# VHH binders against o28486, part 5

Target 1, 243 residues: o28486
Amino acid sequence: MIGIIGGTHILEIKVLKDVEETRIETPYGTAEIDVGRVDGIDVAIIQRHGKRKDKPPHRINHAANFYALKSLGVKYVIGMGSVGALREEYSLPSLIIPHDYIDFFSGVTIYNDSLVHVTPGFDEYLREVLVEVARKISSFPVIDKGVYFQTRGPRLETKAEIAMIKSFADCVGMTAGSEATIARELGLSYAIVCTMDNYAHGIKNQSIDYREIVEKAKENARECLKIVEEAVKKVWEEKIQRT
Below, E stands for the ipSAE of ESMFold2; O stands for the ipSAE of OpenDDE; V2 stands for 0.75 times the mean of E and O plus 0.25 times the DockQ between their complexes.

## First folded at step 1 (VHH)

Design K6 (framework vhh_7z1x_3)
Fold by ESMFold2-Fast, scan of step 1:
Structure K6 (fold): chain B 243 residues (1-243), chain A 118 residues (1-118)
Amino acid sequence: as target 1 above (243 residues)
Amino acid sequence: QVQLVETGGGLVQPGGSLRLSCTASGFTFSDYAMNWVRQAPGKGLEWLSGISWSGGSTSYADSVKGRFTISRDNAKNTLYLQMNSLQPDDTAVYFCARDWGFTEMDYWGQGTQVTVSS
């Protein structure tokens, strides 16, 4: 079983069949997961914001979500998300598959009262799968590396905040660093493909239009869906079918 | 306080038509994309259609494309779903939902029941 975690249009994976809603109780809370099949391959899908959209970015229960995936026998989790571009030279829309992240603020961990050290990062195998698939089938330009800067949200960043972080990162979002950290702590492989839907505040010397950001993210999300769908097949062939 | 209220549901015969309305309050309606989503008894949520903040762009699920039309009137803070050629499997509770920045939807109405039966 392969895990998928996303938000916008996740239920629009057009080859997804036999979708069944399930609830899993974990030590960290309840997770809502849809189980289905992509080309005969069992997948477990999480809408990170919850079925009722009651989990804004700063309130997502990352521990419950990833523990629930692990309890279903998931080892590989493919993420999708929307990010702001921090470099004027990037063409939009485009895809970025980050190789590292900066997360100073979330403080997420499953180890509440124990001292356990993990080496943080995205899974390099899954990242390479996403890069290979994206280069092969994407209609958007593909940026095959970058540093993801995680902010808390839900507000957008100020111009001053973007001026600071653009010196150290390539894109900005609210979730992937937390997801990568918790996945690593649980022994799960995780990587993410992101649409760059807007330039972050102050990058292109234009006023930020919240409505435009939302519309572009929605329009571009389907590009990530086709990448995720093909990545699922590749992971199954290389890691699951032969095991 | 954000509020979305759906109206226009009811019982209709196969092949019939209904128009759903969703009235929005508590936020600047013209700043948000809007969606229609349904849930059949015992099944999960199915996204049906979306419309941009201006009404300039629309999208549809394959299951309803060509039969349903989404529209909006920003002056009236109202979202519409025109449903034509209704089939028994269109029987569901229909929800109006507001798009949330970088996510699918953040606020939902209570839903309106549509039953397609002879």
Scores: ipSAE 0.000, ipTM 0.117, lowest interface PAE 17.1, mean pLDDT 83

Design K7 (framework vhh_7pa5_2)
Fold by ESMFold2-Fast, scan of step 1:
Structure K7 (fold): chain B 243 residues (1-243), chain A 118 residues (1-118)
Amino acid sequence: as target 1 above (243 residues)
Amino acid sequence: QVQLVESGGGMVQPGGSLRLSCAASGFTFSDYYMSWVRRAPGKGPEWVSTISSSGDSTSYADSVKGRFTISRDNAKNTLYLQMNSLKPEDTALYYCAKGMYDEWFDSWGQGTQVTVSS
């Protein structure tokens, strides 16, 4: 079983079959999860904001989500998300598959009562799978590495915040750093493919229009879905089928 | 290829009723949660109601609980919203949505206008 975690349009994955909607009680809260098949391969899918869309970025229950995936026997989790571009030279729309992250503000952990240190990062095997698949089938430009800067949200960043962040990172979002941290703490492999749907505030001399961002993110999410579908097949063939 | 066509809106007096329909095509309707979302002029989208793929579970926004009922007919690929005891505050363009609503919602169709006035 391979895990998939996404935002806004994950439930529009075209080849998902035999879907069962479940709720899983965890020590950290309840997770809503769909179990189904992609081309005969068992997958477990989480919409990170909840099925009612009642969990904005700062209230996502990362621990419950990833614990639920682990409880189903998932070892490999593929993420998808939307990010703001921090470099004027990036073309939009495009894909970025980050190799590292900066997250000073989320403070997310499953270890509330004990001192446990994990080495942070994205899983390099999954990241390489995503890069290879994206380069072969993407119709968007593929940026095969970058530093993801996580903000708390739900507000968008100010121009001053982006001016600071762009010196140290390549894209900005609100979720992947937390997901990578919790996945590592639970012993799960995690990497993410992101659409760059807009330039972050102040990168271009334009005002940010929320409705325009939503429209672009929706159209561009289908590109990530293609990549995720093919990555699932590759991971299953290389890591699951042969066990 | 996903197509959603809303219908059944109109003008109604306060306290009246309307039944909205959404005809779905281009996907396996019975595999998906379905939602109703509304947008009043000058305001952002507001989630109204959601129904599970089987129809066994439903949820409603607090503003419509007890007045609206969501239902579906998987054999006809059609989603419904029965609206009773309508108030002027229910005036909005109503959209059918594949899956769950979120703040990133964009309409798949033109919507159907509901106007509650005397």
Scores: ipSAE 0.000, ipTM 0.143, lowest interface PAE 16.3, mean pLDDT 82

Design K8 (framework vhh_etentamig_d1)
Fold by ESMFold2-Fast, scan of step 1:
Formats: structure tokens, C-alpha cells, sequence
Structure K8 (fold): chain B 243 residues (1-243), chain A 118 residues (1-118)
């Protein structure tokens, strides 16, 4: 079983068959998961904002979501998401598959009463799968590495905040650092493919319109869906089918 | 040796149409996403449109969306760009590009000049 976690368009995967909606109770809360098949491969899918789209970034229960995936026997989790570009040189739309992240604000952890140290990061095997698949099938420019800066949200960043972080990061978002941290704590492999749908506030000296960002993200999400579908097949062939 | 040969450019009046072609050789064409990139005099390269290796997914820059259509024929190793409702701002040399990832385009052909003028 391979895990998939995405935003609003993840449940529109056309190749998904035999879908069963499931609720899983975890020590950290309840997770809503759709279980189905992509080309005969068992997948577990989470819409990170909830099936009713009622969980803004700062209220996502990352611990419940990833614990539920682990309880289903998932080892590999492929993410998709939308980010703001921090470099004027990037053409939009484009894809970025980050290799590292900076997250000082989320404070997520499954360890409430103990000191456990984990080496944070994205899974390099899954990241390489996503890069290889994206280079082969993407119609967007593919940036095959970068530093993801996580903010808390749900507000967008100010011009001053973006001016500060653009010196040491390549894209900005509100979820992937939390997902990577919790996945690593639970012993799951996680990487993400991101669409860069807009320039972050102040990069292009324009007014930020959240509605426009949402509409661009919806339109661009299908590019990520194709990549995720193909990546699922590749991971299954290389890591699961053989054992 | 990788070769990309663009054709189909020319002089056209505003509102007109042109169809560009790119003949690819020297590599496995259906293993790569392909793009069209244009460069106007005095400007840097601008990505215009892209298509996945299979042809199932197509994407367009906001400036050309609704007016241009990208397509490919993998059996003929050929990429196309149908350009409708052309504007003076579309005047540029158009290059066929093999996308290599990491914001890197392999567009080594001579390109094809599109001039939109009344």
C-alpha cells in the first residue's frame, strides 16, 4: 500500500478504482482516508484539508494523518502541494521537488512526553523517483531541488517576511515541512512534488490576490496528479512488487 | 547527435494564424517532455507551452492561453504549435526545446522567426 497526501484535487484521480471511504482513530485524533487502487496497486489517499475542506494549514492534524497511514501498512508516502516562488528567475507555472526544508514555526511532533531526536528531511529515494518521473512526463519546467520554507499560515507572508527568507530558501508553503517531520518520526518515507503557482509577496512587485492563487493552483494540480500516478507505479515495481 | 529543426514561421498580420513544427532526431523523442520557448529581440527566453512525453498533458503561459495549442506526434518525432489570434507581442524567434529538468531547456536549433506586423 502506497500513501498519497494532497490538497483539494487529490480525490479527482481518474485512475482510482474501488474507492472505500474510511475513518481511522489514532492516539492523535481521527483521520479520514480513502482506500482504492491505481492500476491494481493498493493506495491510501488523504486530502490534507479534510474531505469537507474545513482544515486550514495551521489546523491540519499531521500526526493523526501519518499515524493512520502507518497503521494501514504504508511505508512510502507521496505528497503534492502548491507553493509560492521565491526567485524571479523561476518561470510560472513550474514544478519544484524540494530536497530540504526550514520549519521553525510548526512545532509538530508525536512525542509529547519524551525526548526523541530524529534526523529531519525528505526521503531521497522518493525524491529521485519524483524527479525522474517529472523530467520524463512534465510539461512544466522542473526544478529538481530546493529549500522549502514553511510558514504557519493561514495568512500570506508580508513583503518584509519574504525579503528575509528569500536569501536562504527557494519556495514557501505551509504544510510540507510538518509532513516531512511527522513522517520521519513515524519511520515513513516521504517526499513531495510542488507546483509553483505564484510569486511570493514582493518578488514581482504585485498585489497578492489569494483568490487568484487558488484558481491557478486548481488549474495546475492536474500536472502533479499525472506525476503522482506514475510515481506510485514506479515505487510499487521497485519496492513492493518484488517482496 | 541531438537535432531539433523548427519550421513554419513567417510574416503574418495581427489576428492571423501560423502552425509551427519541430522535427526531432538523435534521441528517443517519446522519453521527453517537450516545450516551445520564444525570444523577442532584446528580451530573455520566455517559456510558451509544454507537453508531456505521452501528449496527455498540455500547459500554456498566461500570455498565450486560449490562443495557442501544443501537440505532438510520437510516431513522427514531431512537435507542433498551432498559433491563433496572433498579436504584435507574439513576434519572436520560436525554439523547440527538450526539457531536461532543473529549469534547463535543450533548444539548440536555429529557431523559426514569427513576425506579427500590420
Amino acid sequence: as target 1 above (243 residues)
Amino acid sequence: EVQLLESGGGLVQPGGSLRLSCAASGFTFDDYAMSWVRQAPGKGPEWVSGISWSGDSTYYADSVKGRFTISRDNSKNTLYLQMNSLRAEDTAVYYCARYLGDFSFDYRGQGTLVTVSS
Scores: ipSAE 0.000, ipTM 0.179, lowest interface PAE 17.4, mean pLDDT 82

Design K9 (framework vhh_7pa5_2)
Fold by ESMFold2-Fast, scan of step 1:
Structure K9 (fold): chain B 243 residues (1-243), chain A 118 residues (1-118)
Amino acid sequence: as target 1 above (243 residues)
Amino acid sequence: QVQLVESGGGMVQPGGSLRLSCAASGFTFSDYYMSWVRRAPGKGPEWVSTISSSGDSTSYADSVKGRFTISRDNAKNTLYLQMNSLKPEDTALYYCAKEWTYSGFDIWGQGTQVTVSS
């Protein structure tokens, strides 16, 4: 079983069949998961904002979500998300598949009062799968590496915050660093493909309109869905035995 | 293809009540969470309320909690917002949205104007 975690449009995967909605109780809370098949491959899908779309980035229960995936036998988790571009040189829309992250704000962990240290990062195998698939099928330019800066949200960053962050990172978002950290703690392989839908505040001499950001993210999300669908097939072929 | 048509707005005095309706077409209404969003002149949009596809779960903004009730009739493809104890601060264009998310929403209709004044 391969895990998929995404935002608003993840549940619109058009080849998904035999869908069962389920709730899984974990030590960290309840997770809502859709289980189904993509081209005969068992998948478990999480909408990170909840099925009611009522969990803003700062209220996502990352521990419950990833623990539930692990409880279903998932080892590989493919993410998708929307990010702001921190470089004027990037053409929009485009895709970025980050190779590293900075997360000073989330403080997420599954360990209760235990001193357990993990080496953080995205899974390089999954990242390479996403890059290869994206370059083959995407209509957007593909940026095959970058540093993802995670902020807490839900507010957008100020111009001053972006001026600081852009010295250390290539894109900014609110979720992937938390997801990567929890996945690593649980022994899961995780990587993410992101749409760059807007320039972050102050990168261009333009006002930031959150409504335009959301509309562009929605329009561009289908590009990530194509890549996730194909990446699931590739991971299944390369890492999971035919049974 | 997706169309949402809001109605039921009007002028009302403080403390009064109005019921808004949203007629949906172009999609399978019973499969989607539905929301009400409002926009006061010169201000950005504010999320008001959401209801689950079955109608069993609802949520409300703190500013309207206890005064407004969201409901739906899946057989008629219609969403409702019952607004009680209206205040001048509730004056806005009210929109029906198929997808209201943490960072924004889809607006498919022209909206219906609610004006609360004495």
Scores: ipSAE 0.000, ipTM 0.135, lowest interface PAE 16.6, mean pLDDT 82

Design M1 (framework vhh_etentamig_d1; at its last look DockQ between E and O 0.01; V2 from the best seeds 0.00; counts 0 for: pae O 14.8 > 2, unsure alone 63.6 < 65, placed apart)
Fold by ESMFold2-Fast, scan of step 1:
Structure M1 (fold): chain B 243 residues (1-243), chain A 124 residues (1-124)
Amino acid sequence: as target 1 above (243 residues)
Amino acid sequence: EVQLLESGGGLVQPGGSLRLSCAASGFTFSSYAMSWVRQAPGKGPEWVSGISGSGGSTYYADSVKGRFTISRDNSKNTLYLQMNSLRAEDTAVYYCAKGTFYESGPVHLSFDYRGQGTLVTVSS
């Protein structure tokens, strides 16, 4: 079983067959997961904001979501998400598959009463799968590495915040660092493919229109899902089918 | 071997239209996304448009959205770019590219393969 975790528009474009909606109780809360098949491959899909879209970025229960995936026997989790571009030179829309992240704000962990150290990061095998698939089939430009800067949200960043962040990172978002940290703590492999749907505040001389950002993210999600669907097949063939 | 041959460029007045074509050979055309990329005099390459292998998904840079249309004919192994409402800013050499372009950092662009290009000049 391969896990997929996506944002606001994943439910509008998912191509699952034999879908079963499940609710899984975890020590960290309840997770909502759709279980089904893609080309005969068992998958578990989470809409990170909740099926009612009622979990803004700062209220997502990352521990419950990833624990629930683990409880279903998932070992590989492929993420998709929307990020702001921090480089004026990047063409939009485009894909970025980050190789590292900076997250000082979320403070997520499943270890409340234990001292456990994990080596943080994205899974390099999954990241390379996403890069290889994206280069072959993506209609968007592909940025094959970058540093993801995670902010708390839900507010967008100020111009001053972006001026600071762009010295150290290539894209900005509110979720992938938390997901990578929790996945590593649970022993799950995780990587993400991101659409760059807008320039972050102050990168281009333009007003940020939240409505426009949402519409671009919705339109661009189809490209990202195409990459995720092919990555699922490749991971299954290389890591799961052979066992 | 992979071969891409662009055609259809030329001199056109502002507000005019041109249709570019790219004849592809040496690979399974329908299995690969295709792109149009342009390079204006004195500037770096700019991605213009992309199309999925099946033709079911198309994408455009904000600078050309609503004016340009990308399409493909997989039975003829040919990629097209219909350019309407041309502006002086559209003056560039236009390249057909196999797959999508990718970046190893903010300014480096690479393609799986690109053609020799076709010049489009928009002036009076």
Scores: ipSAE 0.186, ipTM 0.631, lowest interface PAE 5.4, mean pLDDT 85
Fold by OpenDDE, look of step 2:
Structure M1 (fold): chain B 243 residues (1-243), chain A 124 residues (1-124)
Amino acid sequence: as target 1 above (243 residues)
Amino acid sequence: EVQLLESGGGLVQPGGSLRLSCAASGFTFSSYAMSWVRQAPGKGPEWVSGISGSGGSTYYADSVKGRFTISRDNSKNTLYLQMNSLRAEDTAVYYCAKGTFYESGPVHLSFDYRGQGTLVTVSS
C-alpha cells in the first residue's frame, strides 16, 4: 500500500476506486483515511485539512496521520500540495519538487518522552520518481529542485516576511516540512510535488479574480494528481510489487 | 438522497439490553464508515461507536467499551448497535451517522449525515 497526502482540492477529485472511508486510532489521535485502489494498486489517501476542511494548517495532526499510514503497512508516502512562488522568474502555473525545506516554527515531533535526534528531509528516490513522471506527462514547467519554506499559517505572509524568506527558499507553504519531519521520525519515505499557483505576497503583482484563482488552483491540483497517480504506479512496480 | 433510519430504541431497566438498527439508503453503504452517536437531554452529542466500511475495524468510546458492540451487514445496508449492561447514563437519543466521524475543538462532532434518531431510556 502506498500513501498519498493532499490538500483541500483533493476533496473534489475522486482518485480512488473501491473506496472505503476509515477511521484509525493512533497513539497521537485519530486519523481519517480513505483506502482504495489506483489502477489496481492499494492506496491510502489522507486529506490533510480534513474531509470537512476543518483542520487549518496549524491544527493538522501530522503524527496521527502518518502513524496511521504506517500502521496500514505504508512505506512510501507521496504528498501533493499548493505553494506560493518566491521567484518571479517562475512561470505559473508550475510544479516544484522540493529537495529540502526550512521549518523553524512547527515544532512537530513524535519524540516527546525520549531523546532522539533525526535529520529530516525528502526521500530522494520519491523525488526522482516525481520529477521523472512530471517531466514525462505534465504540461507544466517542472522545477526539479528547490527549498520549501514552511510558515505556520493559517494567515498568509506579510510583504516583509516574504522579503526575508525569498532569500532562502524557492516556494512557501504551510505543511510539507511538518509532514517530512514526521515521516522521517516514523521511518517513512516521503516526498511532495507542489503546484505553484500564485506568487507569494510582494513577489509579483497579479491581478486575478478570486474566482479565477480558485478555478486555476483546482485545475492545477488535477494536474498534480495525474502525476501522483503515475508516481504511485512507478513506486509500486519498482519497490513493492517485486517484493 | 441519503437516508438513515434508526430503530430499536425503547424503555429498558438498568442492566438490560437493546439492539439498535439503522437502515441506510441512497449511497454505497459498504464504502463508508458508519457511527453511532447519542445525545442526552440537556447535553451535547457524544460519539459512541464507529465501524469501517468493510466492518473490519470497530471503535468505541470509553464510556461504552465492553458493553456495546457495533456491527454491520453490508448486504442489507444495515448498521447495528448491540447494547448490553445498560446504565441510566446511557439514556439518550441514538443516531446513525454516515461517513467519517470525528471530534474537533472543545466538543464538536462532525459527520456527513445522521438519521432522526431512536430514543433509548434506561430507567428502573
Scores: ipSAE 0.000, ipTM 0.241, lowest interface PAE 14.8, mean pLDDT 88
Fold by ESMFold2, look of step 2:
Structure M1 (fold): chain B 243 residues (1-243), chain A 124 residues (1-124)
Amino acid sequence: as target 1 above (243 residues)
Amino acid sequence: EVQLLESGGGLVQPGGSLRLSCAASGFTFSSYAMSWVRQAPGKGPEWVSGISGSGGSTYYADSVKGRFTISRDNSKNTLYLQMNSLRAEDTAVYYCAKGTFYESGPVHLSFDYRGQGTLVTVSS
């Protein structure tokens, strides 16, 4: 079974069949998961902001979500998301598949009462799959490597914050660092493909409207869905059916 | 051997139109997204437009939205760019490209394969 985590448009995957909505109790809380099939491949899908869009970035229960995926037998989790570009040279829209992240402030962990240390990161195999698929089928330019800076959210970044972080990162978002950290703590492989839908605050001296960011993310999410569908097939063929 | 041959460029007055074509061979054309990339003298390449393998999804740089239309005919292995309401700043060599990406690190626009290009000059 392959895990997928993204926004509400993730249920628009073209050949998603036999969808069963499930609530799973975990030691960290309840997770909402849709289980179904993509081209005959079992998938478990999380809408990270909730089915009712009631989980802003700082209220997402990452531990419950990823534990629930693990309890269903998921080993590989593919994320999709939306980020702000930190470089004005990037054409928009474009895709970025980050290779590393900076997350000083989320503080997410499953190890609240024990001394366990994990070295986190994005899974290189999943990244390579995402890059290969994206380069072949993306209608957008592809940035095949970059550093994702995670802010806590839910607010967008100030111009001063962006001016500071653009020297160290290529894109900014609110979720992938938390997801990568929790996935690694639970022994799951995780990588993400992101659309760069807008420039981050102050990069091109334009006003930022979160509604416009959401609208552009919706328009571009269909491109990501095609890439995720193909990546699911590739991962299943290479890692699941041969186990 | 991948081959991309652009044609249809020329001199046109501001406000005019041109239609670029790109004949493709050496790969399964319908399996790949395609793009148009342009390069003005002394400047780096600029992504103009992209289209999915089936032709069902199209995307445009902000500088050309509403004026340019990308299309493809998979039965003829041909990519097109209809350019309307042309402006002086559209003057460039236009390349048909298979695969468009930014180089890791240096942030330069590159592509897997391109043709020799076709020159579009927009001048009074």
Scores: ipSAE 0.456, ipTM 0.779, lowest interface PAE 2.8, mean pLDDT 87
ESMFold2 (binder alone), look of step 2: mean pLDDT 79; pTM 0.813

Design M10 (framework vhh_7pa5_2)
Fold by ESMFold2-Fast, scan of step 1:
Structure M10 (fold): chain B 243 residues (1-243), chain A 120 residues (1-120)
Amino acid sequence: as target 1 above (243 residues)
Amino acid sequence: QVQLVESGGGMVQPGGSLRLSCAASGFTFSSYAMSWVRRAPGKGPEWVSTISSGGGSTSYADSVKGRFTISRDNAKNTLYLQMNSLKPEDTALYYCATDTPLYHLDMTYWGQGTQVTVSS
């Protein structure tokens, strides 16, 4: 069973068959998971914002989500999400598969009562799978590494904050650092493919065209879905199918 | 499921007033900042105003400052836009939307819109 975690558009995976909606109680809370198959491969899918879309970035229950995946026997979790570009030279839309992150603000952990150290980071095997698949099938430019800066949200960053962050990072978001930390604490392999949909505040002058932005987000999400679907097949073949 | 239903539009003469309402359902309204966005004939969408989730802070486009007031009633899951001193340039289809960070567009919801026409 391979885990998939994404935002609103993750539920648009049309190759998913034999779908069962399930709820799993964890020590941290209840997780909503769709279980099904992609090309005969068992997958467990989480919409990180909740089925009712009632969990903005700063309210996502990362511990419940990843505990639930682990309870289903998941070892490998493939993420997708959207990020703001911190470099003017990046062409948008494009994909970035970060190799590291900076997260000083989320403070997420499953360890409330004990001191436990984990080595943070994204899983290099899954990251390499995502890069290889993206380069073969993506119509967008693929940035095969970068530092993800996690902010708390839900407010946007100020121009001064972005001026600081862009000296140390390549993209900014509100979720992947938390996901990577919790996954590592639970012994799960996690990596993410991100769409760069917009420049972060102050990188470029841009008019807010909300409809055009929403329509582009749908198109961009479809690129990530193609990569996630193919990555699932590759991980299954290389790590799970061999008996 | 998520629904945003705008109402209160109509035809009005220059200098008149209208109050728009947006009824929200299918999500936790009190957890979201909310915005009004408009689209004039032949033009792209223009952001008009935003209000924080608790109602404590508001912001407005320069073109409407001093004339429009955004407000919300979290107990009724309703967003409002009070429009005073209306001008022909305010003629547009008005939408309410959840105001999420631009780089997290997967959390944005839109309504069907309500038409405002300012004509003498």
Scores: ipSAE 0.000, ipTM 0.230, lowest interface PAE 11.7, mean pLDDT 83

Design M11 (framework vhh_etentamig_d1)
Fold by ESMFold2-Fast, scan of step 1:
Structure M11 (fold): chain B 243 residues (1-243), chain A 124 residues (1-124)
Amino acid sequence: as target 1 above (243 residues)
Amino acid sequence: EVQLLESGGGLVQPGGSLRLSCAASGFTFSSYAMSWVRQAPGKGPEWVSGISGSGGSTYYADSVKGRFTISRDNSKNTLYLQMNSLRAEDTAVYYCAKDETFFGEGEVAHLDYRGQGTLVTVSS
């Protein structure tokens, strides 16, 4: 069983079949998870913002979500997300598959009462799968590495905040650092493919029509979905069917 | 501009059925997931059902699963909710909602575009 975790558009996986909605009680809270199949492959899917879309980034229960995936026997979790570009030389839309992250603000951990050290990071095998798939099938430019800077949200960053973080990172988001940390603590392999949909505040001094932005975000999310679908097949072939 | 117009509500007896419709305009309908949300008097909004842009995936709140069916006709830009075996607790204003995402420094901002709603009253 392969795990998938995404935002708003994750529920639009075209090939998802035999969907069963479940709720899993964990030591950290309840997780909402859909179990189904992608091309005959068992998958467990989490919409990170909740089925009711009522969990903004700062209130996502990362521990419950990833514990639920682990309880279903998941070892590999493929993420998708949306990020702001911190480099004006990046062409948009494009994909970035980060190789590292900076997260000083979320403070997430499953270890409330003990000192446990994990080596943080994204899973390099999954990251390489995502890069290979993206380069093969994406029509967007693929940035095959970068540092993801995690902010707490839900507000967007100020120009001053972006001026500070662009010296140290390549894209900014609100979720992937928390997910990578919790996944590692639970012994799960996790990596993420991100759409860069806009330049972060102050990178470009531009004004854009809101309607056009919304429609392009939807189109960009579909690019990410097809990559996740193909990555699921590749991981299954290489890691799961070969027992 | 996004416009959502709900219809089909009314007074119905317990055990009865109603079919709600939502006519959508001002956006590429097939590209967006759609939801039904209801709000009963004195309560907050409750998500009822969701459907993917293609119609290939549907999801339901536990309170309505097996009784309600969500569907869409992308050629007519219309969302439907078939409500069967209605109960007094289903009494609410029902809203059609469009998913919105924002770009940038977060995965999702939920700027739901909601219509004016359609009232469903289930009573004897």
Scores: ipSAE 0.006, ipTM 0.185, lowest interface PAE 10.0, mean pLDDT 83

Design M12 (framework vhh_7z1x_3)
Fold by ESMFold2-Fast, scan of step 1:
Structure M12 (fold): chain B 243 residues (1-243), chain A 124 residues (1-124)
Amino acid sequence: as target 1 above (243 residues)
Amino acid sequence: QVQLVETGGGLVQPGGSLRLSCTASGFTFSDYAMNWVRQAPGKGLEWLSGISWSGGSTSYADSVKGRFTISRDNAKNTLYLQMNSLQPDDTAVYFCARVSTYFDTGPAIHFDYWGQGTQVTVSS
């Protein structure tokens, strides 16, 4: 079983068959998971914000989500998400598949009462799968590495905060660093493909069109969805089916 | 399903004050951050202010900081914008907006639901 975790539009995956909606109780709380198949491959899908969209970024229960995936026998988790671009030279929309992250603020861990040290990071095998698939099928430019800076949220960053962050990171978001940390602690392989659909505050002077913002978010999510779908097949063939 | 209705606009003299209200229905108002955005004649949208689900955190655009105050009453499903020291350049249609909740990026501005807007005209 391969895990998929995504944001606002993840549940618009139309290729998911034989769907069973489940709730899994964990030591950290309840996780809501859709279990089904993509091209005959068993998958478990989590909307990280909850099916009711009642968990903004700072309240996502990362421990419950990833513990639930582990309890279903998941070893490989493919993420998708959106990030703010920190480089003016990045064309938007585009994809970035980060190779590292900075997370000084989330403080996430499954080890509340014990001292356990892990060296966090994205899984390089999954990252390479996502890069290869994205380069092959994406209509967006693909940035094949970068440093993801995790903020806590839910407020947007100030211009001063972005000016500091852009000195040592390539994109900014509120989720992937937490997910990578918890995945590593649970012994899961995790990597993420991210859409860059907006520049971070102060990077560029952007005009706002509310209809365009909503439409771009949906279009960009569809780009990530097709990459995730193809990545699931590749991981199954290389790591699960052959084993 | 989701409905946002702005009221309280009108004509006001420069230096005057107005209080806008936005009544929300079709969703659990207390679970969502809310924003005020405006559009002046012939111009694009300008974000003005945001408020967290609890009302404990607020943010403002530099153009309105110190003059406008955002607040909410979760028991009444109502968002407010108190506008003081109004200037002719504040003439616009004012919209309340529910941020496209649960996007994965802090710097991305996504709005999923908007009201129809209320006209504010600042004229002598």
Scores: ipSAE 0.016, ipTM 0.341, lowest interface PAE 5.7, mean pLDDT 83

